# VHH binders against o75319, part 6

Target 1, 181 residues: o75319
Amino acid sequence: GNHIPERWKDYLPVGQRMPGTRFIAFKVPLQKSFEKKLAPEECFSPLDLFNKIREQNEELGLIIDLTYTQRYYKPEDLPETVPYLKIFTVGHQVPDDETIFKFKHAVNGFLKENKDNDKLIGVHCTHGLNRTGYLICRYLIDVEGVRPDDAIELFNRCRGHCLERQNYIEDLQNGPIRKNW
Short names: E, the ipSAE of ESMFold2; O, the ipSAE of OpenDDE; V2, 0.75 times the mean of E and O plus 0.25 times the DockQ between their complexes.

## First folded at step 26 (VHH; framework vhh_etentamig_d1)

Design t26 (at its last look DockQ between E and O 0.01; V2 from the best seeds 0.00; counts 0 for: pae E 13.9 > 2, placed apart)
Fold by OpenDDE, look of step 26:
Structure t26 (fold): chain B 181 residues (1-181), chain A 118 residues (1-118)
Amino acid sequence: as target 1 above (181 residues)
Amino acid sequence: EVQLLESGGGLVQPGGSLRLSCAASGFTFSDYAMSWVRQAPGKGPEWVSGISGSGGDTYYADSVKGRFTISRDNSKNTLYLQMNSLRAEDTAVYYCAKDWDRYAFQHRGQGTLVTVSS
């Protein structure tokens, strides 16, 4: 259905680019059919996403969708020039190794193909916080060698919200490094 | 050079109120969103509230929604945080940050301590 996700309105629609990275996190944009259930100022469509990114003087080069549903918007709602990748990611539990690998592979592929530009990797789940934050931090920790607390702090500040799931935080801080291949 | 100076913190009882201020300089204040961030002892920083450059849009963390009010006076280059119904868990050092706390390490003040205790 077209029900608004729980607490969706409570989160900033778009975060800030994470300094030193190509990542930007945002909550899931909602297609037009959801607008009738929202106040104008609450609306956040795929179009709004791109407008907000432009307002930050940035450009999206890839969107990674981590939601576990396809009801929020269609890839066709996005510009053809921006690749869309769906990685179905179950909420509330630490992503499995396959999911982590898929995410890392996508990011690495993007970086390899986009060395000549500064386009961003847009990552979102429903709220663009927990699943999104975990996978971004997991990447920074496992691939870039960032200290877990630094990664988490960086993400939280840039997203404007802190990771909420203790199991995610615990795994990032104390869990094993996942294989990169 | 961006400069931010927080003030207004102090000791207050649960249920009490405080009003924080942040004096900003070194940039065109009205062109940038501003945020409040807090850090409790032993915890990481937590985004608390944000306000657009014009002041037309305000955002709050769930933990403070309905209790805190962010505002700004662009003519005075000042950011405010009205904190009502304070709780023990609100105890933290509060920082103001430029642009949704994106550059909190570079663009924040020394912070102001808020202690909520009976």
Scores: ipSAE 0.000, ipTM 0.230, lowest interface PAE 12.6, mean pLDDT 91
Fold by ESMFold2, look of step 26:
Structure t26 (fold): chain B 181 residues (1-181), chain A 118 residues (1-118)
Amino acid sequence: as target 1 above (181 residues)
Amino acid sequence: EVQLLESGGGLVQPGGSLRLSCAASGFTFSDYAMSWVRQAPGKGPEWVSGISGSGGDTYYADSVKGRFTISRDNSKNTLYLQMNSLRAEDTAVYYCAKDWDRYAFQHRGQGTLVTVSS
């Protein structure tokens, strides 16, 4: 079915560009079939996503979708010119090394191919918070050398919501540096 | 275990045609969209075309619209790219990609080389 994801309405649709990075985080957009369950002001479709990014004077150059499902929207609903990548990411537990590597590889590939522009990497899970925040922070810590507390604080402020999962926070702050670029 | 095996590349003159194939295994082919991605010598990957799991929706980069046709045969687990009116700029290694992995970051095959020259 087309049930609205639990607590999805509680989160801001789109964050702000994280200064000094190419990242922007958002919650999963919902295709029109979900809108029967939503008030007009609650709607957040793929089209709404691109409008909100444009309102910030930004452009998306890649969307990384961390969800396990294709029911929320289909990649076919995105503009043909916008690259899209799905990385299935298990919730509730710290992502495994393979998932972290796939994310880092995708980001590094994007940065190389987009060195002559300032387009953003959009990252989302269901709520655009825990899995999204973990992988963005893991990249900033491991690849860019950002201090864990600074990465978390930057993500929380720009997303507009704090990371909620204690095991993610503890792993970012106290866990091993992953050197799998 | 996902396997993607591209074939059908070769040497062709400008204006010529080639038909690429991608044999897929290790997943339920009809459940996934598929893409073609190419990489020219010394360049990064470039998304070329995509097709929905059912085959009902097709998408093309501007550089190939009207010249290339993507298709699939779900009964044979095979993805195709018909390439007509080939140009030197089409010279690249062509990869098929599972799902909407438009840069071919995951489940990348060996690729098949297409060379367009006189």
Scores: ipSAE 0.000, ipTM 0.169, lowest interface PAE 13.9, mean pLDDT 86
ESMFold2 (binder alone), look of step 26: mean pLDDT 84; pTM 0.859

## First folded at step 27 (VHH; framework vhh_etentamig_d1)

Design t27 (at its last look DockQ between E and O 0.03; V2 from the best seeds 0.00; counts 0 for: pae O 9.0 > 2, placed apart)
Fold by OpenDDE, look of step 27:
Structure t27 (fold): chain B 181 residues (1-181), chain A 118 residues (1-118)
Amino acid sequence: as target 1 above (181 residues)
Amino acid sequence: EVQLLESGGGLVQPGGSLRLSCAASGFTFSDYAMSWVRQAPGKGPEWVSGITGSGGDTYYADSVKGRFTISRDNSKNTLYLQMNSLRAEDTAVYYCAKDYDRYGFQHRGQGTLVTVSS
């Protein structure tokens, strides 16, 4: 259906590249069928996503979609040159080890294959905040050795919104380091 | 309008089995990952299991792994939850849920009560 996600309008469409990383977070773009329910200035399509990324003088090399539905847009709505990865991630709870693994694996694979460029890993869930922020921070903490508070602060600043869920924040700050594969 | 209707709940003894069903309508069923969520008396909602739109991948809470099996029949717009080796702590109202966001699921049915008791 064409139901706009709750509070979707409240979030900035696209964040900024996280300095020192290849990550950029954004809210879910919505395919054309949603536009009739939005004011023109509220519209954020896959095309709009790429336009906004270009406005930042960046280029997407990978999109990781963490949403738990396939109704928002289709991979076919994206340029063929940008790979799309779906990781169905249930929100509300801390992602399980399998989800974390899949995310880390995808990121590591991308970085390995894209050493010769500066293309970005675009990550989004519904709002591009909680699930997105957790997994990005989890990666920075577990793989890059970043201090949890630094990772969270960096993500929040670049996304333009702060992580909201205490269970995610608590797990990032005090939870165990997850196994790296 | 999105409609979800759960069924199959009832009273069962510990160690018993139940199979829940959820009839979905009002949306393209196969386009959506679906979940089962439960709420026990005096507790908040708990995610139980999820399945991708195509049914290719399934997910389970640690508390039900090895005991519950989620499945779907997209031709019938139906979601299932096979519950085996039921325990007292599985007692709850079980909901079929759609459209998860940061606040939870946007859509769920009225639920079906599962009571596990000797």
Scores: ipSAE 0.013, ipTM 0.231, lowest interface PAE 9.0, mean pLDDT 91
Fold by ESMFold2, look of step 27:
Structure t27 (fold): chain B 181 residues (1-181), chain A 118 residues (1-118)
Amino acid sequence: as target 1 above (181 residues)
Amino acid sequence: EVQLLESGGGLVQPGGSLRLSCAASGFTFSDYAMSWVRQAPGKGPEWVSGITGSGGDTYYADSVKGRFTISRDNSKNTLYLQMNSLRAEDTAVYYCAKDYDRYGFQHRGQGTLVTVSS
């Protein structure tokens, strides 16, 4: 069914652009069929996402969807001009090397193709927190050379919520170091 | 215009080896991470392996880890996949992929067929 994801209402819909990066994180938007179970102020549709990004004077150039399901909204609910990429990411586990590479591959391509604009990469999982925060931080650490604690602190501040899962935090702080590009 | 040309496929016995090549043109090859993907008969595409632009980091699907080795020669704009200890389940058309798009990590060209059979 169209059941609201557990704890989804507890999180801010959209974070802020992470300074010095092209990233912005958000929770999964929910298509109109979910709105029967939401108060008007609780709604966060794909349209609401783009309105909130515009209100920040930003523009999305890519959406990376980390959810393991397609029930929340369809890519067709997005403007045709915004690329959409699904990277199936198992929740509750540190993402595997395949997932990490696919994320880095997508970001690398975006940055090269969009060097002459300021569009953002929007990243979400269900809550826009643990899987999203992990992969953004993994990218910043491995590719940009950001120290783990600094990456985590930047993500937490800009998302408006702290990374929750200790296995993710531990892997970011003490896990395998991956060579740069 | 981006062009990717896969080669090196063929018929091989189980336990055998093949080396695939992908000749790239129309973009700055060394700036891009690259992947190999495969599509078995009657199945959807499957990501196999990836490599960073510099060639410094390599990544593998669990099904091929320890048997396949991805590499690149940036001076020749060429991506490689060394496939060892081949199994019947490795039978597929193999493609190289440059970047993301709305439809996944696959740049659909001709591909190169690998058949593993006695």
Scores: ipSAE 0.261, ipTM 0.629, lowest interface PAE 4.2, mean pLDDT 87
ESMFold2 (binder alone), look of step 27: mean pLDDT 84; pTM 0.859

## First folded at step 28 (VHH; framework vhh_etentamig_d1)

Design t28 (at its last look DockQ between E and O 0.02; V2 from the best seeds 0.00; counts 0 for: pae O 13.6 > 2, placed apart)
Fold by OpenDDE, look of step 28:
Structure t28 (fold): chain B 181 residues (1-181), chain A 118 residues (1-118)
Amino acid sequence: as target 1 above (181 residues)
Amino acid sequence: EVQLLESGGGLVQPGGSLRLSCAASGFTFSDYAMSWVRQAPGKGPEWVSGISGRGGDTYYADSVKGRFTISRDNSKNTLYLQMNSLRAEDTAVYYCAKDYDRYGFQHRGQGTLVTVSS
């Protein structure tokens, strides 16, 4: 249905680019059918996403959608020039190795193909916080060798909200490095 | 100096069980995630299982999921691997590893041999 996700309105729609990275996190944009349930200032559509990114003088080069549903918006709502990748990611639990690998592979592929530009990797789940934050931080930790606390702090600061789930935080801080192959 | 000493390996029949231990020293054990890695003859290293520093999260390779259980006792600086329903393909030298990344493991012990054979 077209019900607004729980607590969706509580989160900033779009974070800031994470310095030293190509990542930007945001909450899930909602297609037009959701607008009737929102105040005008609460609306955040795929179009609004791109407008907000432009306001930051940035450009999206890839969108990674981590939601476990397809009801929020359609890939057709996005510009054709921006590739869309769906990685179905179950909420509330630490993503499995396959999910982590898919994410890493997608990011690495993008970086390889986009060395000549500064386009961003937009990542979102429902709130653009927990699943999104985990996978971004997991990448920074596992692939780029960033200290877990530094990765978490960077993400939280740039997203404008802190990771909320203890199991994600603990895994990032104390969990094993996941295979990158 | 980081030291890891594995024990508990041996010969076991298919369907049998073994419990591996790893004694750790030279670092604050509870601050680090730990992993079990195995290497079969003629094969490269294979990640088997991992556990968070505090033990709150555990991870398993698909090949051992449901059969192996990783645990740790931080008060004893010891890592464990309970292996049930052992198969011939589980035959390998099993290593305890402190640091594991895309390039393998930087710190591991001498390993303990597990042989599953009829």
Scores: ipSAE 0.000, ipTM 0.235, lowest interface PAE 13.6, mean pLDDT 91
Fold by ESMFold2, look of step 28:
Structure t28 (fold): chain B 181 residues (1-181), chain A 118 residues (1-118)
Amino acid sequence: as target 1 above (181 residues)
Amino acid sequence: EVQLLESGGGLVQPGGSLRLSCAASGFTFSDYAMSWVRQAPGKGPEWVSGISGRGGDTYYADSVKGRFTISRDNSKNTLYLQMNSLRAEDTAVYYCAKDYDRYGFQHRGQGTLVTVSS
């Protein structure tokens, strides 16, 4: 159904651009049908997402949707000119190698095609925190050589919320570097 | 409907060469970056090489730099991978992949098997 995701109201809608990267993280925007159960100040639609990005003087060049469901909004609710990629990512589990590969592939492709502009990669799961934080940090660690604790700190600060799931944090800090790119 | 059809795989000895092709249809080929991805038995997928939509920029995984060359012919909607100095660890099913899809699908063909063996 159209139930508001658990604890979704508790998270800031959009984080800040992560310095030194092309990433910005946010929680899943909700199409208009969800607004029946939201106060006006709680609403965060696809249009609201783009307005908030513009308020930061930024522009999205790609949206990567990590949710395992397609009920929150439709790609047609986004501007036709903004590329959109769904990577079905099961929650609560460290993402498998195929998921990590798909994410890295999408990011590297974006960086090459957008080398001459300042557009950002927007990444979200349901809350824009655990799956989102894991995959962004995994990319920074494996591809950019960022130290795990530095990647996690940067994500937490820019998202405005700390990664919560210990299995994700443990895998980032102590797990193997994935060289599947 | 987006379709990608890989070909050119086969059995080759170490040090040998193969040229893979990928015929693309169902989308404006020149608008999209393309990649080669491989998957060895029992392992996860590994990105091998990428090329920009206009073909001006090419990129390679460290494991294949200097041995593999990606190219495309946008007039024929075809992506290529020239594979030289092949090694046993290059044994895999090779897929061509469209880098982005507006509707969230990461599209790959059925792949073509490359076996490098004495």
Scores: ipSAE 0.006, ipTM 0.259, lowest interface PAE 10.4, mean pLDDT 86
ESMFold2 (binder alone), look of step 28: mean pLDDT 84; pTM 0.861

## First folded at step 29 (VHH; framework vhh_etentamig_d1)

Design t29 (at its last look DockQ between E and O 0.01; V2 from the best seeds 0.00; counts 0 for: pae O 11.5 > 2, placed apart)
Fold by ESMFold2, look of step 29:
Structure t29 (fold): chain B 181 residues (1-181), chain A 118 residues (1-118)
Amino acid sequence: as target 1 above (181 residues)
Amino acid sequence: EVQLLESGGGLVQPGGSLRLSCAASGFTFSDYAMAWVRQAPGKGPEWVSGISGSGGDTYYADSVKGRFTISRDNSKNTLYLQMNSLRAEDTAVYYCAKDWDRYGFQHRGQGTLVTVSS
């Protein structure tokens, strides 16, 4: 189906690189079949994503897709030179430890293989906000030792929208540090 | 009005099989990816499996890969989950979900209980 995700139009397509990190967050790009339901200025395709990243003088080196569906775009709509990884992430609940570990493993693997460049990890869920923000912040807290409040503030500022789910915010602020192995 | 009706749950011994069904109405079924989500008592929901609107792409949680098979019949507006080699940890209420995002939290049925016990 080609239905526009609820509230998708309300969010900026792409955030800014999070300073001091390799992360950039965005909402899910929508393949061309969705565009007949969108005004031209509302469109945000996989090609638009790459153009907007280039306009920021950045380059994607990995896309982590936190949705479980392929109906929004196909991996083959991406340039073949950009690795793509899907990590299915349950919405509205704090991601489980297995999901958090998969995300940490993917990020650490990328950083190892890309230590000699400055390419970015693009992360998205449907809106590029709650699940995306949680996992990025969880990584920064658990792996990089960033204070929870600082991680959340950095994400909110660079995404251009604040995390909305209180259970995610509470877990980041008061929940246990998760194991990295 | 979107309606989803799960069925096929029951009590089964470890190693047994069940097939769940979900009858869908109130929307163009083939336009939407569908998912199965389960919830054990006192736990949060766990995504189990997903399938594209056409049925051409299927996805599984690692805990069920090789044991569960998701399918759909778009002519009957029905989603299925074949569950084989059932284990005690598969005990949960199983919901089908219309894919608004990962498992469509606002559009799911009442669920069907699966109990795996010796």
Scores: ipSAE 0.000, ipTM 0.237, lowest interface PAE 11.4, mean pLDDT 85
Fold by OpenDDE, look of step 29:
Structure t29 (fold): chain B 181 residues (1-181), chain A 118 residues (1-118)
Amino acid sequence: as target 1 above (181 residues)
Amino acid sequence: EVQLLESGGGLVQPGGSLRLSCAASGFTFSDYAMAWVRQAPGKGPEWVSGISGSGGDTYYADSVKGRFTISRDNSKNTLYLQMNSLRAEDTAVYYCAKDWDRYGFQHRGQGTLVTVSS
């Protein structure tokens, strides 16, 4: 149905570009059918997403959707010029190796194809925090060699919220490096 | 070293107003989203309001929406919280937070006490 995700309103809709990266995180935009359940100022649609990105003088080049459902919005709600990738990611548990691989592969593919621009990789789950933060940090740690605490700090700072899930944080800090492609 | 110093708290009657300030130092203020969180006696910390680094995005807990306004002056490294129509349930120590989530916060100041009582 069109019920608002739990705690969805508690999170900033869009973070900021992570310096030194092409990542930007945001919470899931909700299609128009959800608006009747929201105050005007709470609304965050796909259109609103792009408006907010533009306000930051940025441009999205890819959207990676990590939600485990398709009920929030449709790819058709996005501009045709922005590719959309769905990676079904179960919440609350550390993403499996396949999910991590898919994410890394998508990011690397984007970077390879977009060397000539500065477009951003927009990543979101439901809240754009835990799953999103984990995978972005996992990428920075595994692929870019960033110190785990630095990656986490950077993400938290830019997202405007801290990672909440201890299992994610612990895995990032102390877990093994995942195999790269 | 990150330092956050809250001020502006005090005793106010229901329906009254207060303006809190937070002076930040030890980091690039404008690069960080900031938040106000509060902790009432006997309760856990509660996220109150957040603002993006640039100040372009603001968000509020349902409990304070329409009554509180968060703002910032990056040129002064200062975060603000205008609190109007205060209620008894707003009584708490208010903290300026650099890093936060719904369960708590990692970087905060000493806090400023807001007491709403008739």
Scores: ipSAE 0.000, ipTM 0.220, lowest interface PAE 11.5, mean pLDDT 91
ESMFold2 (binder alone), look of step 29: mean pLDDT 84; pTM 0.857

## First folded at step 30 (VHH; framework vhh_etentamig_d1)

Design t30 (at its last look DockQ between E and O 0.02; V2 from the best seeds 0.00; counts 0 for: pae O 11.0 > 2, placed apart)
Fold by OpenDDE, look of step 30:
Structure t30 (fold): chain B 181 residues (1-181), chain A 118 residues (1-118)
Amino acid sequence: as target 1 above (181 residues)
Amino acid sequence: EVQLLESGGGLVQPGGSLRLSCAASGFTFSDYAMSWVRQAPGKGPEWVSGISGSGGDTYYADSVKGRFTISRDNSKNTLYLQMNSLRAEDTAVYYCAKDWDRYGFQYRGQGTLVTVSS
């Protein structure tokens, strides 16, 4: 249905590009059918996403959708030029190794194919925070060799909100490195 | 067996420069991100810089940002750290590391001592 996700309105719609990376995080855009339940200033559609990205003088090259539902928007709502990848990711629990691997593989594939541009990897879950932050940080830690606290800090700062889930934070800080292939 | 061998440390004056090297063996070097970490006397290990396997992405601790540059030559299985504008607080043993986790670095060499002093 068209039920607005809980606390969805509490989060900034789009973060900032993470310096030194191709990542940008945002909350889930909602298709037009949700607008009747929102004030105009609260609306955040797929179109709004791209407008906001453009306002930052950036361009999306890939969208990774981590939500565990398909009710929020349709891939058809996106420009045809921007590939869309769905990785069903259950909320509130640390993503499993397969999910982590899928995410890493997608990112690495994108980077390999987009060496000639500076397009961004847009990542979102429902709020674009916990699942999104975890997987981005997991990538930076496992693949880029970034210190966990630095990765978390960078993400938090750029998203404009801090990771909230202690299990995610703990896993990032103290959990094992996951395989990259 | 994973082996890492750091070199290039020494005594320098404040404001000076050093270039550290790390020779890696025992694994496919280009498949792994690498990091530099350091440990000062009486302090715990500190992450300094990281670089992706391909070398396309680099990251730095705030304490060294703008002064240090990490790089790698995958054809030589070698990691580098160019250190400019060195400060007394940069004095430490510097290690190259393959992995970083809750225990710090999993694989490191013997380290190379960098002393910054007047």
Scores: ipSAE 0.006, ipTM 0.247, lowest interface PAE 11.0, mean pLDDT 91
Fold by ESMFold2, look of step 30:
Structure t30 (fold): chain B 181 residues (1-181), chain A 118 residues (1-118)
Amino acid sequence: as target 1 above (181 residues)
Amino acid sequence: EVQLLESGGGLVQPGGSLRLSCAASGFTFSDYAMSWVRQAPGKGPEWVSGISGSGGDTYYADSVKGRFTISRDNSKNTLYLQMNSLRAEDTAVYYCAKDWDRYGFQYRGQGTLVTVSS
């Protein structure tokens, strides 16, 4: 049912805006029904997400949800003015071509539509780390030309936690390079 | 205004090859990533392949990697799918698709039927 995701409490709720980009990463917010299993200071709801973003003097313009489930919160728990996109992403394996293609498409579409503002793309999986970090770094490497180690360092520093899965790190560093122009 | 017209489908035997084309109009073709999507009878749509606006990056579903090749000619506003080593499970209506924009609608043509049977 309302079981708290494994290790979810171990991660900072929201990272910092990644300088020079429109990205901010966070762990999955949990709707009110999960709060019975959480101490008050452990809660991180969709409302808490937006409060924390506001506290950083930022504004979300898109949320990309990479979880492979729909049980954590409903899109209706988000302001209607903030677009929401679900990309079902399998954990424990490097995201497949379909996932990478969809992510790049969504980011590029956002950047075109939001060229006249400074709103952020919020990206999360369950913990806001492995799948989230992989796709953000994949975008920075392939589309923005950032070196793999620089992308990983930037993500780790701004998320506040290091990317953990070795197969993701190896694929970012040594996998096939894709470039768009 | 946006118009996508698929062609090149037909009947082939297992192991055969086929080349699909998609003529695009009503938008700046080179600015957009494009996809091929297929739908077998009685099943939901399946993403097959994608390509960046420049054509420099290509993406494939695991089921078609090594057998299918997506390409584009931006001077002719045309998207292609070269299909080799065809299998019965490749039987479907194939659509080209523009822009999987998070705000917009999926745009696709009427499709072209590929039938793989002995």
Scores: ipSAE 0.420, ipTM 0.753, lowest interface PAE 2.3, mean pLDDT 88
ESMFold2 (binder alone), look of step 30: mean pLDDT 84; pTM 0.858

